VHH binders against c3ng28. Designs and how they scored, part 37

Target 1, 373 residues: c3ng28
Amino acid sequence: MLIIIRPSGEIALKSPRSRRNFEHTLANNIRSVIKEGKIWRSQGVLFLEVNDNNKNIEELSKVFGIASFSPVMSIKSYNNNLEDIINKAKEVFAEIVKGKIFSVRAKRIGSHNFTSLDVQRKVGEALYPFSRGVNLENPEVEVFIEIRNDVAYFYYKIIKGPRGLPVGVAGKTVVLFSGGIDSPVATWMMMKRGSIPVILNFNLGGSVHRKFVLEELSVLRKWSGGHKLKLFIVNGTDVLIKLSQIEKRNRVVMLKRVMYKVAERLCDKANAKSITTGESLSQVSSQTMTNLYVTEYGIKYPIFRPLIGFDKEEIVELARKIGTYEYSIKLPEYCAISTKARTSVELDEVLKDEENLNIDYEKVLENSEVIEI
Key: E = the ipSAE of ESMFold2; O = the ipSAE of OpenDDE; V2 = 0.75 times the mean of E and O plus 0.25 times the DockQ between their complexes.

## First folded at step 10 (VHH; framework vhh_7mjh_2)

Design t5 (at its last look DockQ between E and O 0.38; V2 from the best seeds 0.00; counts 0 for: pae E 3.3 > 2, framework grips)
Fold by OpenDDE, look of step 10:
Structure t5 (fold): chain B 373 residues (1-373), chain A 119 residues (1-119)
Amino acid sequence: as target 1 above (373 residues)
Amino acid sequence: EVQLVESGGGLVQPGGSLRLSCAASGFTFSRYYMSWVRQAPGKGLEWIGRIYTSGDTSYNPSLKSLVTISRDNSKNTLYLQMNSLRAEDTATYYCARWGRYLDDAFDIWGQGTTVTVSS
């Protein structure tokens, strides 16, 4: 079976060189995801030849950089004869339009002795006797003919892809991954913008926390365009033991700051140029504007917070869509960072505490468990 | 006075088992999460596991197969069962109170009990 894949519109807007690179990356990602098949680029689209249609549809639906794709019902070389296209359309679409209000959409790429409108009209006329009528504005069924040079492609299904950019085109980002609802969504959003996530988890719940984090990442792996996910698991409780030396009111914010500091070290090692978090503004006490300022103070990498403007309901909806929600909600509350942090911690206090704690962030990272998914 | 007192430490042979106890006093034991932490000679503190008020437990993944934490609220006592002990398990073992919130994490510690695993 042949599938026509349309890259995201954003890709088409790129310079020719960038466009080619993005399309190449997209093709490579699809190759990595679809293990069995042949893929090639042609005139702004990708063609994918596969044997198993249903499985591939599901997989393609999770490949960022795809705007849409269509399983092709039939292919016809028309030998510069429009009548051949019309006859084939009758053969392929008669049952599809039977008893329905339909419309025909045609697209041409190349030089032809007919227009797309000609194709639409003539094919429409040919299919009309099988149908209940034609309506261009609100058809019950729409059939498509795409003519590329001397080949006509017939399809009626357009499946929406996830859009975005191919994973890999934007480089790496270190994600502070808690295993809650938010961090997987944030990760997903960054992948959608073409970033490869490097996962940093502070385990606060032991084996249970680890289990669910891995489950969530297994879900996210389906969206990674075939890229492997590297996970660093820090024993968060060991960090907390150290934090027990500072005032209670500052511990949550300090924990976050430690996370950023460790993430910064990981960026250096992993050649990542940013840190990503699932933080949303004022969602919890630790995520006030002031606390966000304090926690990231002095971090040399950009901090991306793709959820900063999202409300909880929106995030939940995305989590459901992604497929991580069912795992995130099973994570015990004690595995999450406390929501009772001070709403406004003073920067000077935190810096003083940080100096006194004298945590070796490199060592914390070195002692982490490393997993590749 | 809030107090935790560990007991049960001593010398044990490799492959042996040991059960540590932590007696709590001065607070409502049943309302608090409790944890075990250890410190090997020359090493930092290592978290072993936690038991919640519900009786549920969470363990360090590296130690899960070797340890079991339990509690008896009627006796205000926390337990750590260790099996198949190795030389690397030689450490001072501490019980610590863990508050429900991070702000209260490890707010009370025992004096520790020393476990030595040696042939």
Scores: ipSAE 0.240, ipTM 0.689, lowest interface PAE 1.7, mean pLDDT 92
Fold by ESMFold2, look of step 10:
Structure t5 (fold): chain B 373 residues (1-373), chain A 119 residues (1-119)
Amino acid sequence: as target 1 above (373 residues)
Amino acid sequence: EVQLVESGGGLVQPGGSLRLSCAASGFTFSRYYMSWVRQAPGKGLEWIGRIYTSGDTSYNPSLKSLVTISRDNSKNTLYLQMNSLRAEDTATYYCARWGRYLDDAFDIWGQGTTVTVSS
């Protein structure tokens, strides 16, 4: 079967050179996900020829950069012959419109001896006997004809894609990935903007923590456009013991600063230009405006917080859509920082504690376990 | 009063073994995770391992082959078995409590017991 794949509108509005790059990346990502198919670009869309397979359709619906896609039937209209288009439309659509109020939508690319309105009228006339009538403003079913030069494409299903940009066009970001509800959603959102996530996990809950992080990344791997996900697992217990030397009220922000500092070194190593977290403003005490300011103070890379403006319900809804929610809710409390503790810090105290602790962030990263998913 | 008291330290020969104990009081021991931490002379604190309420353990990878952590909830006692001891294992050994969240990790410490590995 033949599928028309429509890139996200954001891609279509880019300059010709940028659009070409993004469409090439999208095509490569689709090829990585659906290896047995033939894919090519043509005048603002992609065509994919594959065997009819529900798995291929499901995988395609998770490729960022796709606005929608449609299985099509086609016929070559060699001399702009409207009669051939009408006859094929009857073959494809008669059963679809049977007993229903319908409409016909047509569009054209190229030079033709007829208008889109001619196609809509003539096809509508031909289909009318099978139907219960025509209603252009409120049909029960809408059928589509897309004429591209000398080929006409016929479809009535439009399957939504995830939109966004193709994974790979926006470089790499290091994601602080706790494995709770928020960090997998933040990872997904960065992939939606075309970034390749490099995953940094501070393991604080032993083998149980590791297990659920890996399961969540296996789910996220389905959304990566065929790009493998590289995971760095740091032993966070060593960090916590060093932090036991400072006052309890400062420990959460200091732990986060250590995570940011290790993430900086990983950015250097992986050639990433940003750090991503799942932090949401005011969700917990450690994430107030003031505490976030202190947490990121002096960090050399941009800190992206795609969930900064989201409430918890919105994040949960996304986590369910993505498929990571069921794993995130199984993390034991000992893998998490308390949501009820009040944390209030002062910049100068935190910087003094940081200097005195003199943590070797490079060494922390060097001791990480590295897994490719 | 919440209290942790280590015992069993002393002088041992290289290659020898030693079992440390940590007596807990003033809290429901069986509901808390417990850890061992050590500090060699002139060095910083080094995490040895953690034991969960289930009895499962997690160890510092560099020490895993040398140590075994266990607990006896009926006696409110945490244990550290150390084998094949070396001079670099000379340290003060502490037990520490781990609360229900990560930000409560190492919230209570014992006074420590000193182990000296020397001929």
Scores: ipSAE 0.327, ipTM 0.710, lowest interface PAE 3.3, mean pLDDT 88
ESMFold2 (binder alone), look of step 10: mean pLDDT 87; pTM 0.870

Design t6 (at its last look DockQ between E and O 0.72; V2 from the best seeds 0.00; counts 0 for: pae E 4.4 > 2, framework grips)
Fold by OpenDDE, look of step 10:
Structure t6 (fold): chain B 373 residues (1-373), chain A 119 residues (1-119)
Amino acid sequence: as target 1 above (373 residues)
Amino acid sequence: EVQLVESGGGLVQPGGSLRLSCAASGFTFSRYYMSWVRQAPGKGLEWIGRIYTSGDTSYNPSLKSLVTISRDNSKNTLYLQMNSLRAEDTATYYCARMGRYLDDMFDIWGQGTTVTVSS
């Protein structure tokens, strides 16, 4: 089976060089995901030849950089004869439009002795006797003919892709990944913008927590465009025991700051140029404007917070869509962040505490468990 | 009064084994997660492991092969079994109660018991 794949509109807006690079990356990602398919680029679209259509549809639906794709029902070399296209359309679409209100859409790439409108009109006329009528504005079924040079492609299904940019085009980002609802969504959003996530997890919940984090990442792996996910698991409890030396009210904020500091070190090692978090403004005490300012103070990399303006319901909806929600909600509560945390911690106090703690962030990272998914 | 009391420390030869105990009182022991922590001379605190109310355990990866944590809720007692002890395992060992929230993660501590590994 042949599938026409349309890249995201954003890609088409790029310079020719960038567009080619993005399309190339997209093709490579699709190759990585589909495994046994043949893919090639031609005039702004990708063609994918596969044997298993159903499986591939699901997989393609999770490849960022795809605007839409269409399984092709038939291919016809028309030898510059519009009648051949019309006859083939009758053969292919008669059953599809049978008893339905339909419309015909035609696209042309190349030089032809007819227009797309001609194709639409003539094919429409030819299919009309099989149908209940034609409506261009609100058809029950729409059939498509795409003519590229001397080949006509016939399809009626347009499946929406996830859009975004191909994973890999934007470089790497270190994600502070808690395993809650938010961090997987944030990760997904960054992948959608073409970033490869490097996962940094502070394990505060032991084996059970680890299990669910891995499950979530397995889900996200389906969206990674074939890119492997590298996971660094820090012994969070070991960090917490150190934090026991400072005032209770500051521990949550300090933990976050430690996470940023470790993430910064990981960026250096992984050649990542940003840190991503699942933080949403004022969702919890540690995510107030002031605390966000304090926690990231002095971090040399940009901090991306793709969920900063999202409410909890929106995030949950995305989590459901992504498929991580069912795992995120099963995380044990013993990792709960206290609601007693200060909503506004003073920067000078935190910096003083940090200095006194004298945590070796490099060592914390070096002692992490590394997993590739 | 909430209290934790460690016992079982002492001098042991390299390669030896030791079992520490922590007796809890003043609270419902079975409802709390418990941890072992140690501090070597001149060094910071090091987390060893924890045990959940269910008996499930989590360990510092660097020590996992050498330690086993268990608990007896009927006796309100936490245990730390250590095997193949090395000189670097010389430290004061503490048991700590873990709260539910991060800011209360280690809210009660014992006085500690000292373990010295030396030939």
Scores: ipSAE 0.485, ipTM 0.796, lowest interface PAE 1.0, mean pLDDT 93
Fold by ESMFold2, look of step 10:
Structure t6 (fold): chain B 373 residues (1-373), chain A 119 residues (1-119)
Amino acid sequence: as target 1 above (373 residues)
Amino acid sequence: EVQLVESGGGLVQPGGSLRLSCAASGFTFSRYYMSWVRQAPGKGLEWIGRIYTSGDTSYNPSLKSLVTISRDNSKNTLYLQMNSLRAEDTATYYCARMGRYLDDMFDIWGQGTTVTVSS
């Protein structure tokens, strides 16, 4: 089976040099995901020749950079002869239009002795006897013919891809990945912009916490365009013990600042230029405008919060779509923030406490367990 | 009254072994995760390990080969077995009850028991 793959419109609008790079990356990602097929680029689209099965369709639907794809039938247009195109259209589409109100859409790339309208009219005439009629504005079924130079392609299915940019074109981001509902969604959103996530997890819930983080990353791996996901697991308990020395009201923001500071060091080591979190404004008491300001204060790398404007229901909807929700809801209670504790902080107190604690963030990172998914 | 009381500290020779106990009272011991923490003279607190209600354990990687944490829920007692002790293991050893939230992770502490590793 032959599939036309249409890159996201955003890629098509890039400069010629950038577009070629993005299309090359997209093609490589598809090769990494599909394994047993032949892929090539041609005049703004990709072609994939592969055995038809549900697994290949499912995998393509998760490759960022794809706007849509269509299984096609094809025939070489012998000396620009419309009769060959018309006969093939009858073979492919007769059963599709049978008893239906239909329309024909055609387009051309290259030089031809006929117009797209000629093709639409002639194919429409040939299919009409099988059908219940034609309606260009509101058909029950729409069939498509795409003539590229001396080859004509015939399809009637357009399968949506996830759009976005190919994973790998936008550098690396370190993701603070708790494994709750929000951080897997934030990871997905950064991959959609072409970033390779480097996962940083502070383990507070033991082997059960670790298990569900790994399950969630296994799901996210299906969206990574064939790129492996690197996970750094930090034992957060030593940090929490040091935090027992400061006022309770400052501990949650301080813990988050420690996570950000360790993420900074991981950015340096992994050559990442940003930190990503799943934080949403005002979703919980530690994520108020004031507390986020203090949490981020003085951090060297930009902090991306792709979910900052999302409410919880919107995040859950995405988590279900991505496939991580079922694992996120099984996390142990010990990853939660108390709803009854005051978490409002003063910047100067937090910075003083931070100086006095004198945590060696590089050593915290060095003691991490490293796993590749 | 909620209490944790450590015992079993003392003087031990390098290379030796020692078992510490922590007696818990005033709460339902079997419902809580528990930890051991130590503080060497002039140093900060260092986490040794944690035991979960499932019986699973998690250890400081630098101490994993030297320690075993266990619990006896019928006696409300937490244990720390230490082996191959070194002079740098000289410290006050505390047991701690793990709270249920990130902002109150260690909510009850014992008074500590002192271990001295010296020839």
Scores: ipSAE 0.157, ipTM 0.582, lowest interface PAE 4.4, mean pLDDT 87
ESMFold2 (binder alone), look of step 10: mean pLDDT 86; pTM 0.862

Design t7 (at its last look DockQ between E and O 0.73; V2 from the best seeds 0.00; counts 0 for: pae E 3.9 > 2, framework grips)
Fold by ESMFold2, look of step 10:
Structure t7 (fold): chain B 373 residues (1-373), chain A 119 residues (1-119)
Amino acid sequence: as target 1 above (373 residues)
Amino acid sequence: EVQLVESGGGLVQPGGSLRLSCAASGFTFSRYYMSWVRQAPGKGLEWIGRIYTEGDTDYNPSLKSLVTISRDNSKNTLYLQMNSLRAEDTATYYCARWGRYLSDAFDIWGQGTTVTVSS
């Protein structure tokens, strides 16, 4: 089976040099995801020759950088012979349009002795006897002919991809990955922008917490374009013990500051240039604008919050689409960062407590468990 | 009025077993999560594990094979069973209350009971 793969429109708008780089990365990612197949680039699209397999279709649907893809049939049209195109269209599409309302769409790249409209009219005429009629607004089936230079491609399926940029083109980001509903979604969103996530998990619930985090990352691995996901698990409970000494209202923000400080060290170690969180403005008391300001104060790397403007229902909708929701809701509440107490913090008080606690962030990271998924 | 009192510590030979108890009073024990924490001489606090109201447990991965936490809600008592004890398990062992939420974690502590593992 031959498949035309259409890169996302955002890639097409890049300069020629950037576009070629992004298409090269996309091709490499597809090659990493699809076990056996030949892939090549041609005039703004990719072609993939692969064995027919529903698994391959599912895997392609999760490769960032793909706008859509279509299994195709093809012929050579050496002299721009429209009749050859019409005859092949009948062979490919007759059974598809049989007894149905249909439409024909055609596109051309290169020089031809016919127009795209000529193709649409002539193929439509040839297919009409098999069909129940034509409707351009709401057909039951839509058939497509794409003529690229001296080759014509015939398809009737357009399978949507996730769009975005190929994972790898935007460098690395350290993700604070709690394993609740939000952090897997934030990870997915950063991969959609071409980032390779480096996962930092503060284990708050022992082996149960670890298990569900691993299950969620196995799901996210399907979206990584073949890149392994590196996971650093630190013992968050030891940090919690130290934090039990400070004012209750400050503990959540302080824990997050510890996480940010450890994430800074991981950025240095992994050559990542940003920290990503699943935080959403005002979703909880600890995520007010003031509390977020205190949380990130003095951190040297940019903090990306892809979900900052999302409400909870929007995040849940994405989590279901991604496939992480069912695991996130199994995470016991005792593994999540949460509080009923109001988190009304003052910067100077938090910084004083931080100084007094004198946590060795490098040591916390050094003691992490490291897993590749 | 809220109190946690540990007992059962003492001197134990390597390879031995020991069961620590924590008697709770002044609160509705059955409605709180409970935890054990230890501190070896000259070292920081180390979390051992947490037990939930219905008996589910979660452990420090490095200690999971060595310890078992249980509770008897009818006696308001928390237990720590330790087996195959080694010299490195010498520590003061604390019982701590763990609320449902992060801000309520480790809000009440006992005074500790000392376990010494040596020949």
Scores: ipSAE 0.230, ipTM 0.660, lowest interface PAE 3.9, mean pLDDT 87
Fold by OpenDDE, look of step 10:
Structure t7 (fold): chain B 373 residues (1-373), chain A 119 residues (1-119)
Amino acid sequence: as target 1 above (373 residues)
Amino acid sequence: EVQLVESGGGLVQPGGSLRLSCAASGFTFSRYYMSWVRQAPGKGLEWIGRIYTEGDTDYNPSLKSLVTISRDNSKNTLYLQMNSLRAEDTATYYCARWGRYLSDAFDIWGQGTTVTVSS
């Protein structure tokens, strides 16, 4: 089976060089995901030849950079004869439009002795006797003919892709990954913008926490465009022991700051140029504007918070869509950062505490468990 | 007064076993997670493991095969069973209370009990 794949509209807006690079990355990602297929680029689209359609449809639906794709029902070399296209359309679409209100959409690329409108009209006329009528604005079924040079492609299904940019085009980002509902969604959103996530998890819940984090990442792996996910698991409990030396009210904010500091070190190691979190503004006490300011103070990398403006319901909806929600909700509450944090910790106080704690962030990272997914 | 009191430490030979106890008072023991932590001479604090209110346990992966944490809520007592002890296990062992929230992690500590593993 042949599938026509349309890249995201954003890619088309790029310079010719950038567009080519993005399309190449997209093709490579698709090759990585669809291992048994043949893929090639032609005139702004990708063609994918595969043996098994159903499995591949699901996989393609999770490849960022795809606007849409269509399984092709038939291919015809028309030898510059429009009548051949019309006859083939009758053969292919008669049953599809049977008893239905339909419309024909034609697109052509190349030089032809006919227009797309001509094709639409003539094919429409030819299919009309099989149908209940034609309606261009609100058809029950729409059939498509795409003519590229001397080849006509016939399809009626347009499946929406996830859009976004191909994973890999934007570089790496270190994700503070808690295993809750938010961090997987944030990760997903960054992948959608073309970033490869490097996962940093502070394990606060032991084996159970680890289990669900891995499950969530297995889900996200389906969206990674074939890119492997590297996971660093820090023993969060060891950090908490150290934090026991400071005032309780500051521990949550300090924990976050430690996470950012370790993430910064990981960025250096992994050649990542940003840190990503699942934080939403004022969702919890630790995520006030003041606390966010304090926690990230002095971090040399930009911190992306793709969920900063999202409410909890929106995030949950996305989590469901992604497929991580079912795992995230099973995560025990003790694995989450407490909501009983001070709403506004003073910067000077935190910096003083940080100095006194004298945590070796490099060592914390060095002692982490590393997993590739 | 909230208090934790460790006991059971002492001298043990390599390969030996030891069971430590931690007696809790001044709070509802059954409502709190509990942890064991140790500190070897000249070294930092090392987390050993944790036990939840329902009895589930988490362990430091480096020590998982050597330790078992349990609790008896009726006696307000936390236990640490250690087997196949080595010289490197010489340390002061502490029990610590873990509150419901992370901010309350290790909020109460015992005085510690010293374990010396030596031939």
Scores: ipSAE 0.507, ipTM 0.808, lowest interface PAE 1.2, mean pLDDT 93
ESMFold2 (binder alone), look of step 10: mean pLDDT 88; pTM 0.881

